# VHH binders against 1-(5-phosphoribosyl)-5-[(5-phosphoribosylamino)methylideneamino] imidazole-4-carboxamide isomerase 1 (hisA1): the designs that were tried, part 12

Target 1, 247 residues: 1-(5-phosphoribosyl)-5-[(5-phosphoribosylamino)methylideneamino] imidazole-4-carboxamide isomerase 1 (hisA1), of Ruegeria sp. (q1ght0)
Amino acid sequence: MMIYPTMELLDGRCVTLDKGNLDAPMIWHVDPVETAKGFAEAGAEWMHLTDFNALQGDSSNQDLVEELIRTAGLPIQLGGGIRSREQAEFWIEKGVGRVVIGTMAAYDPAAVAELAKYYPDQVVLAVDVWQGQVMTEGWRKSGAWTPEAFVKAFGNAPFAGILVTDIDSDMSDLDAQLGLISGLAEQAHSPVIASGVVRSKDDISRLKYLPNISGALVGRALFNKTITLEEAMETAQPNPEPVAEFL
Key: E = the ipSAE of ESMFold2; O = the ipSAE of OpenDDE; V2 = 0.75 times the mean of E and O plus 0.25 times the DockQ between their complexes.

## First folded at step 1 (VHH)

Design p14 (framework vhh_gocatamig_d2)
Fold by ESMFold2-Fast, scan of step 1:
Structure p14 (fold): chain B 247 residues (1-247), chain A 119 residues (1-119)
Amino acid sequence: as target 1 above (247 residues)
Amino acid sequence: EVQLVESGGGLVQPGGSLTLSCAASGSIFSKYALAWYRQAPGKKRELVAGITSGGYTVYMDSVKGRFTISRDNAKNSVYLQMNSLRAEDTAVYYCAAEWDYTSKHYDYWGQGTLVTVSS
């Protein structure tokens, strides 16, 4: 299972949000560029980057994101504010490894399936689940997708991955989060990446044993130093060292 | 708290045009996705048009080419330009605003404005 060290940007700073609250971010007083280089130096193969200003139509982080793409030393999977083919192609042309598409996919699944066919293995489908429904802007609960129907709607589109976030399970309800993710992984044609699950090494160990989970995002736990990136990657390894036996 | 106030509704003849406006209070307007919904008598509320914080637009099939959604973040307003109006466009039109990312689904609704397409 691949570990994706995860960086979230707000107003040029590394942050984590408690339950998505943009008005009260926890600010990590670290340099984003040096932090990303640290991910590469630790041996990460990919990182995940979310631009919360771009989610709100604010391009103020654009120069920083371009610098991260040029200098981090690992491929970046970029989410936040990518709502058109033109925006996706802008970032792909800037050298981003993957673009993460959520809202656009719910509004125009055909266009996003076509984008994935034109840029195979460079488009990630985001599936954010709230109260059993896929969250998107402008969609009502009665008109919203279920996670299962949403994933099925894309058929064989060649996504690099499907990024699943269960946003309504509390921390005591890990089994519910794992149930959602494993259920979607069972029916998905593309690899599934878990988001919002990893709080400790134990969470990585449980994800590792679920079939068809290709990776997990790790954000808060790295910044608050609950786990190091090296520990996360070691825990996620599929083939543990052989145990020595005596004659 | 965000408040949305629709205006511009009224009686218009078939083939006519009408512009709906929605004004938002509060300094967070530019951060919201904005949508126009409508509800005709005896029908459920349906999405007519939406515009994301980044400017991506969506339209229901029956209004494509006739309606245009736009936003002006400096004026805290979203607009729905309606052309070639038909009797079936008669409904109460609602403005809605929501975050395009949150751990909870946050949405705000206006009170609605009536559009009647009739001779």
Scores: ipSAE 0.000, ipTM 0.171, lowest interface PAE 13.9, mean pLDDT 81

Design p15 (framework vhh_brivekimig_d4; at its last look DockQ between E and O 0.01; V2 from the best seeds 0.00; counts 0 for: pae O 12.6 > 2, placed apart)
Fold by OpenDDE, look of step 2:
Structure p15 (fold): chain B 247 residues (1-247), chain A 121 residues (1-121)
Amino acid sequence: as target 1 above (247 residues)
Amino acid sequence: EVQLVESGGGVVQPGGSLRLSCAASGFTFSSYWMSWVRQAPGKGPEWVSSISGSGKSTLYADSVKGRFTISRDNSKNTLYLQMNSLRPEDTALYYCAKYLSEETYYPFDHSSQGTLVTVSS
């Protein structure tokens, strides 16, 4: 399983939100660019980046995001406010590794499917779930989609991945979150990435045993130093298969 | 000091093939994404392809998809680019870099001479 070190930006700073609450962000006093470089140095294959300003239609972080793309040393999976083909293409042309599409996918699945076909391995479908429904616009609006129907609507579109977040789940109910993600993963034709479920090494260990989960985002746990990226990556490695001793 | 040394360039006819190599030193090679970029005469640099540290993930520019294959041997600290079905528009100086973006390879320009690929009849 791949670990995606995750950075979330608000007003040019690294933050963590509690259930998407932009009014009370936890601010991490670290340099975003240096932090991203640290991810690369640790050996991360990808980093996940969410721009909370862009999610709100504010482009104030654009320069910082471009700098991150330019200097981080690893490809970036970028989410936040990408709601059109033109916006997706803008970031792709800027050298972003992947774009995360959520809201647009809910409103125009055909367009997003076409985008995925045109840019294979560069589009990630975001599935944010709250009370059995797909949420849009940064978890502000409930959609008309069930998670299953939402994923099914895209058929065999060549997404780089499907990013699944269970917003409603209490962090204390990891089993419920894992159940949701695992269920969607069974139906998905693209790699599934688990979001919002990693608090500790133990969570990574549990995720590792779930079938069809290709990766997990790790954000808060890195910033609050509950786990190092190295530890997370090591924990995510498959257990060595017993060496069959041929007598 | 980071060092990247490209090789394998040459002159080929359209439809031909070449394999480029990049020898890397001065950093933990397996820990970084590596990229190929190219610069044609009179044009700006163009990103071509990237590969993850483990080699499990690859990315390609639309212009080279289906024709070029990026790979790496971490035991040898070497990056490769297999180029098939070459076209005249592929003519360029090819560089290897640690970064994905078209803007990121400039810092390494001083340490890399590139390898010239010429596709002509």
Scores: ipSAE 0.000, ipTM 0.225, lowest interface PAE 12.6, mean pLDDT 86
Fold by ESMFold2, look of step 2:
Structure p15 (fold): chain B 247 residues (1-247), chain A 121 residues (1-121)
Amino acid sequence: as target 1 above (247 residues)
Amino acid sequence: EVQLVESGGGVVQPGGSLRLSCAASGFTFSSYWMSWVRQAPGKGPEWVSSISGSGKSTLYADSVKGRFTISRDNSKNTLYLQMNSLRPEDTALYYCAKYLSEETYYPFDHSSQGTLVTVSS
């Protein structure tokens, strides 16, 4: 299973938002560029990057994101405020490895599916789930979708991944979160990446043994040093293959 | 600690009106999008309407457009939903939610009880 070290930016700083709270961000006093280089040095194959200013329509992090793309030393999966094909293509042309699409999927799922076909392995679909319902932009257009209906709406579109976040308010109910993510992964025709569920090595171990989970984001736990990136990646490795030497 | 308290629900006949309120505290109310969400008996949650922090932008589910009006008073930290021409299918528990933006990608926590609206003959 692949580990995506995850960086979240607000006003040029690495942050964690507890339940989206802009008034009291946890600010990690580290340099974003040096931190991303550290992810590459540790051997990560990808990083995930979320731009909270871009989610608000504020482009003040754009130069920093472009610098990260050029200098981090690993491909970046970028999310935040990508609301049109033109915006997605802007970042692809800047050299981002993948764009993460949430809002646009609610407005025009067919256009998102077409974008994924035109840019193979470069488009990740973001899915927020609450109380068994898919809540990405479905909150605004047609009400909540069942996970089955949501997956069916995109057919065989060749997404690089489906990023699934359980946004339920009970953050301590890990079994319910994992059950929902696993259910989506079994139905999906694209790799599923779990978000918002890793707090320790134990969570990585639980995800590793779920079928059809291709990766996990790890953010807060890296910055607060609950787990090192090397440790996360080691824990995520597949079990050794059986060999005849045990006979 | 974020607190959201809904009120204004009740029993009304089809074609009637109700006005819901959501009193907010524990955060900078004017900085966030706010939404109304409803949950009918035996159904999953359904988004109803959203409003920007300034109140200048509003969004509505197709099922309520032209009948419901979302508004906010940032001086009172209060969100409102005016519901007109109510139908039996509007029967639900209504609650409000705080959001970072028009995006639903980054979840917000709310633990409110909601306010029950029943539309029956």
Scores: ipSAE 0.012, ipTM 0.281, lowest interface PAE 8.8, mean pLDDT 80
Fold by ESMFold2-Fast, scan of step 1:
Structure p15 (fold): chain B 247 residues (1-247), chain A 121 residues (1-121)
Amino acid sequence: as target 1 above (247 residues)
Amino acid sequence: EVQLVESGGGVVQPGGSLRLSCAASGFTFSSYWMSWVRQAPGKGPEWVSSISGSGKSTLYADSVKGRFTISRDNSKNTLYLQMNSLRPEDTALYYCAKYLSEETYYPFDHSSQGTLVTVSS
């Protein structure tokens, strides 16, 4: 299982939002570029980056994101405000490793599948689940989308990953979140990445025992020092075979 | 605790209009993108429209562009959806939600029942 150290940007600063609260972001007084270099130095293979200004149509972080892409020393999976082929192609041309396309931008699954075919292994599909159903832009004649049916609608499109978030569950309902993610991972043709699940080292341990989970985002727990990136990556590795003691 | 209370639904003829309201409390309303989401009977949830905290940016689903207008009054902590040229396929339970990103939504309040819009001839 791959750990994706996760950085969230607001007004040029690393932040963490407590349950999405933009009124009182926890501002981490660290340099974003040096923090990303630290992820690479620790041995992370990928990082996840969300641009909160871009979500609001504000491009003020663009130069910083471009600097991160050039200098971080690891590939970046970028989310936040990418809602068109033109926006996706802009970031791919700038050298981003992957772009994240949300479920609300997947009104036409065929268009998103075409994007993934044109840029194989560079598009991540974000699947946001609410009350057991996928939130989409648009209605289908056959009724509600289950996460499984929604993913199947993309066929064998070569997504780099499927990022799954259960938006109505909190951490007190962790078993339900793990069940949803695990069930979807069994049906998906692309790697599944868990989002919103990891608060501690124990959560990583639980995820790594689930089949077909390819990775997990870890953000808040890294910045508040509940876990180091090195500890997260060690925990995510297969257990080494214990050496028997001989007397 | 975040609380969102929708109102303004009802029964209307095709081509008619309705204005929905969402009263927000428990957070600083002006700092958040807000969204309208609907769920038709037997269908999954569909995103309808979003508006930035300042109200300067709006987004619409293709199915409602040119017919619906999202707005907000930050002095009253209230989100609105003006629905014009209503069609039978707009029949749904409408609810408001905090929307931050494609990958993450704010948690929905379990007490939110939404407001029912029925378009029938």
Scores: ipSAE 0.044, ipTM 0.489, lowest interface PAE 6.3, mean pLDDT 81
ESMFold2 (binder alone), look of step 2: mean pLDDT 82; pTM 0.835

Design p16 (framework vhh_nb_b201)
Fold by ESMFold2-Fast, scan of step 1:
Structure p16 (fold): chain B 247 residues (1-247), chain A 122 residues (1-122)
Amino acid sequence: as target 1 above (247 residues)
Amino acid sequence: QVQLQESGGGLVQAGGSLRLSCAASGFTFSSYAMGWYRQAPGKEREFVATIYSGGKTYYADSVKGRFTISRDNAKNTVYLQMNSLKPEDTAVYYCAAERLYDSWTPESFDYWGQGTQVTVSS
């Protein structure tokens, strides 16, 4: 299982939001570029990057994100505010490893399926679930998608992954989160990546044994020092195989 | 803290026009997508139109070509211009400030106004 060290940006700074509250960010007072280089140095194969300004239509982090892509030393999966083919292509042309698409997929699933076919293994489908429905712009509330129906709508489109977040399960409701993610992973044709689940090493251990889960994002727990990146990656390793016998 | 207040509803004859306004306060208006929804008696709330922070607009098929959504970020206001009104447009119209979810887990939901009644007589 791959661990994705996760960095979230707001106004050029590494942050974590308390329950998504942009008005009350926890600011980590670390350099984003040096932090990303630290992820690469620790042996991470990928990182996840979310741009909270871009999520709200504000491009002020663009130069910093471009610097991270050039200098971090590992491929980046970028999310936040990518809502058009032109925006996705902009980032792909800048050398980003993957673009994460959420809202656009609910509004125009055909366009996102087409994007995934045109850029195979470079598009991640984000599935944010609240009250049993996929969270999108408000217009989708009247024609609500279940997570299963939403994933099925994309068929065999060649996504690099499906990033699943259960919004209404709080951080103490691990069993509910694992049930949702496991159920989607069983039906998905693309690898499933868990988000919002890892609070400690025990959460990684439980995810490790679920079939068809390819990875997990680890954000807050790295920045608040609950777990080191090295510990997370070690915990995610498969069980040791028995020694081969010789004649 | 967050408030959305709709105005401009009323009674009009079929073929007439109304302009709805929604005044917003308590959040960074320019950063939110703003939408209009409606609910007719005995029916579920349905989408009408949305406008993104960057100005791109989307409409339900039932209102395309008749309704226009616009925004004024300096006044923290979103508008819905409704032309060629039909009896089936009769509903309570709600303004919404729409939070986008993408690779993070917010607890807070979208913000809604209390609604304004639109009645279109035949």
Scores: ipSAE 0.012, ipTM 0.242, lowest interface PAE 8.7, mean pLDDT 82

## First folded at step 5 (VHH; framework vhh_gocatamig_d2)

Design a1 (from p04 with V58I; at its last look DockQ between E and O 0.07; V2 from the best seeds 0.00; counts 0 for: pae E 9.4 > 2, placed apart)
Fold by OpenDDE, look of step 5:
Structure a1 (fold): chain B 247 residues (1-247), chain A 119 residues (1-119)
Amino acid sequence: as target 1 above (247 residues)
Amino acid sequence: EVQLVESGGGLVQPGGSLTLSCAASGFTVSSNYLAWYRQAPGKKRELVAGITSGGSTIYMDSVKGRFTISRDNAKNSVYLQMNSLRAEDTAVYYCATYSEDWKGTFDYWGQGTLVTVSS
């Protein structure tokens, strides 16, 4: 399983949001560029980057994101505010590895599917789930989609991945989160990346035994030093052990 | 103790220029994120420009190409050079940083300096 060290940006700072709450960000006192370089140095194959300004229609972080793309030393999976083909193409042309699309996908699945076809392996479908519904607009609006229906709507679109986030999950109920993600993974035709489920090394250990999970985002746990990236990556390595049944 | 003290605000005509200064104490500017925010009457406080410890800069869209954030490590200060000022740039400008302690992360703000752009 691949570990995606995750960085979230707000006003040029690394932050962690609680359920997308922009009013009370946890700010990490680190340089974003140096942090990203650190991910590359640690051996990460990808990093996940969320731009919370862009999510709000603010391009304040654009230059920083471009710098990250140029200097981080690893490909970036970029999310936040990509709501049009033009925006997606802009970042693709800037050298981003992948673009993460959520809201646009909910409103125009056909367009996103087409985008995925034009840019194979560069479009990630974001599936943010809250109380059984796909959320849009930065987790502010409930959509008309169930996660299953949402994924199904795209058929065999060649997504680089499907990023699944269970927003509603009690962080204490990892099994429920894993159940949701695993269930969607079974139906998916693209690699599934688990978001919001890694708090500890143990969580990674559990995830790696789930079928059809190709990767996991690790953000807060890295910044608060619960785990190192090296530890996370090592833990995520497949073991010659049978798949554990957790559900 | 972290302290930020802004200066340089004033009245300026449209198209004019102004440089804001923020003198920092209690921390090293080169090791910390610094930012300028502004708050116009009746509006929310908004990020104008930021500079990371590593030197990366952030600008709000409306000030790109007109404003420049910089720092002087020797003076332990951060600056905002504002060119081509517009009426809509009128606001109280605040210097800000953040620090983390055992209680969490806290933003530190200066007292603010008023910039008025008017004919």
Scores: ipSAE 0.129, ipTM 0.616, lowest interface PAE 2.9, mean pLDDT 89
Fold by ESMFold2, look of step 5:
Structure a1 (fold): chain B 247 residues (1-247), chain A 119 residues (1-119)
Amino acid sequence: as target 1 above (247 residues)
Amino acid sequence: EVQLVESGGGLVQPGGSLTLSCAASGFTVSSNYLAWYRQAPGKKRELVAGITSGGSTIYMDSVKGRFTISRDNAKNSVYLQMNSLRAEDTAVYYCATYSEDWKGTFDYWGQGTLVTVSS
């Protein structure tokens, strides 16, 4: 299983948000560019980057995100505020490795399925879940979709991945979180990447044994030093099962 | 110029309590992630508890409910209240902050204070 070291940006700073709360971020005292270079130096194959300003329509982080794309030394999976084909193509042209699309996919599934076909291995479907509903518009609006129906609506569209985020992770029972992700992975026709569930090395071990989970995002646990990136990647090392195809 | 100095360690019986303190000098703690680590003989140093500048706390599983990390920005200090102590809590306890850069050669550590839990 592949580990995606994860960085989240708000107002030029690395943050962790509790349930998307923009008013009370955990602000990590680190430089974003040096941190991303550290992910590459540790041997990560990908990083995930979320731009919370862009989710709000605020382009304040754009120069920083462009710098990260140019200098981090590993491919970046970028989410936040990508709501049109033109926006997705803008970031692809800047050299981002993958675009993560949620809101546009909820409103126009056919257009996003077409985008995934046109840009092989470059489009990730975001499934952000709160209380049984797919959330859109920066986790501020409940969509018309259950998570299961949303994934099913895309059929065989060739996403590079399906990123499942449990927005209420701090308050959810661990078994319920894993049940949601496992259930979606069983019906998905693209690799599933888990988000919002890794707090320790043990969580990586549990995800590794779930069928059809190809990767996991690890953010807060890296910044609070609960685990190192090297430990996370070693723990995620493949067993004899098919997960080895997407380390 | 940055210094972290721990105090409050000692010998205590199982079930007892200690309060560790860490006084910072050469910088103001108010903006920093602050943590307590411990190292038992023959073991690797491990994170015990951490506290962000905004007051959010993180604990290793074995100490949840027994240990409490806190900060006092006015006294430029971080504390670890240790209750219901067990023999396996015996270790040298260090306070630490991570640096603005990601890599550990710029992290700051205290000298450590010994906690021994035995009867």
Scores: ipSAE 0.011, ipTM 0.420, lowest interface PAE 9.4, mean pLDDT 83
ESMFold2 (binder alone), look of step 5: mean pLDDT 80; pTM 0.798

Design a2 (from p04 with G54R; at its last look DockQ between E and O 0.07; V2 from the best seeds 0.00; counts 0 for: pae E 11.9 > 2, placed apart)
Fold by ESMFold2, look of step 5:
Structure a2 (fold): chain B 247 residues (1-247), chain A 119 residues (1-119)
Amino acid sequence: as target 1 above (247 residues)
Amino acid sequence: EVQLVESGGGLVQPGGSLTLSCAASGFTVSSNYLAWYRQAPGKKRELVAGITSRGSTVYMDSVKGRFTISRDNAKNSVYLQMNSLRAEDTAVYYCATYSEDWKGTFDYWGQGTLVTVSS
């Protein structure tokens, strides 16, 4: 399983938000560019980047995101404020590896399915879930979709991945988190990437053994030093484990 | 000379409480990430709790709700309040500080204080 070290930006700073609450960010006092280069140096194959200003229609981070794309040394999966084909194409032309689309997909699934066909391996579907509903507008608005219906609406559209975020991850028991993600992975015809569920090394171990989970985002746990990126990648290794002894 | 000095360890019964203190000298902690680690005999050192310069906290899962990290920048100190102690909490506890610059070279460790939880 692939680990996506994850960076979230607000006003040019690396942050963690509690359930998207922009008024009380946890600010990590690190340089975003040096941090992204560190992800590459540690051997990560991809990173995930969320631009919280762009989610609000604010382009203040654009120059920083462009610098990250040019200099980080690994491909970037970018989310935040990508609400049209023109916006998706803008970032693709800047060299982003993938664009992550949620709100547009909820409002116009056919358009996003066509975008995925036109840009193979470059479009990721975001499925952000709160209490059985797909959330839009940066988790501020409940959409018209259950998660299951949403995924079905895209049929066999060739997404580079389906990014499933359980917004309740810090407040839910582990079985509920894994049940949602596993259930959607059974329906999906694209690789599923888990988001919002990794708090420690143990969560990576549990995700690794679930069928059809191709990757996991790890953000807060890297910055709070609960796990190193190297440990996360080692734990996620796809190679067979040693045979367990019977007890 | 830069030092971190832990105190407050000792022998305590299961269910008891201890407060660990760590005092820094030779530098100011106010802009640093401060953390408590522990190491039981024959086991790897593990992060117990951390607190950023702005006061955000993190905890390992097994201590959430029982332990509380805090900092007092005026006293150049970090604390760990440990409640509802269990035998599995027995370890040498270390205070550590890190520059919040991701690649910073300003990292220090204390010498450790032993906590033993036994009847």
Scores: ipSAE 0.000, ipTM 0.222, lowest interface PAE 11.9, mean pLDDT 83
Fold by OpenDDE, look of step 5:
Structure a2 (fold): chain B 247 residues (1-247), chain A 119 residues (1-119)
Amino acid sequence: as target 1 above (247 residues)
Amino acid sequence: EVQLVESGGGLVQPGGSLTLSCAASGFTVSSNYLAWYRQAPGKKRELVAGITSRGSTVYMDSVKGRFTISRDNAKNSVYLQMNSLRAEDTAVYYCATYSEDWKGTFDYWGQGTLVTVSS
């Protein structure tokens, strides 16, 4: 399983949001570019980057994101505010590894499927789930889609991955989160990346044994030093150990 | 003790220029994120410009190309050069930096300096 060290940007700073609450971000006092370079140095193959300014419709972080793309030393999976083909293409042309699309996919699945076909291995479908519904607009709006229907709508579109986040899950109910993600993964035709489920090394261990999970985002746990990236990556490595049934 | 003291605000005509200064103490500006925020009457406080410890900059869309954030390490200060000022730029401008705790959630703020753009 691949570990995606995750960085979230707000106003040029690394932050972590509690359920998308922009009014009370946890601020990490680190340099974003140095942090990204650190991910690369640690051996990460990808990093996940969310731009919360872009999510709000402003390009305040654009220059920083471009710098990250140029200097981080690893490919970036970029999310936040990509709501059009033009925006997606803009970042692709800037050298981003992948673009993450959520809201647009909910409103125009056909367009996103087409985009995925045109840019194979560069489009990630974001599936944010809250109370059995796909959320859009940065978790602010409930969509008309169930997660299953949403994924199904794209058929065999060649997504680089499907990023699944269970927003509804209590942090204490990891099993429920894993169940949701695993269930979707079984139906997906693209690699599934688990978001919002890693708080400790143990969580990575559990994810590792789930079928059809190709990767996991690790953000908060890295910044609060609950786990090092090296530890996370090591833990995520395939182990000849028998598959444990956690679900 | 971290302290930020803004200066340079005042009345300026549209199209004019103004430079805001923020004198920092209790920390080294080159080692910390610094930013200018502004708050207009009846509006939320918003980021105007930021500069990371490495010198990367961030700007709100409406000020791109007009405003420039910079720092002087020798003076331990951060500046906001504002050109082509508009009426909508009228606000109290605040200098801000990270807390000393790397896990901190709150910034340190100056008292602010008023910028009024009016004919």
Scores: ipSAE 0.077, ipTM 0.571, lowest interface PAE 3.4, mean pLDDT 89
ESMFold2 (binder alone), look of step 5: mean pLDDT 80; pTM 0.805

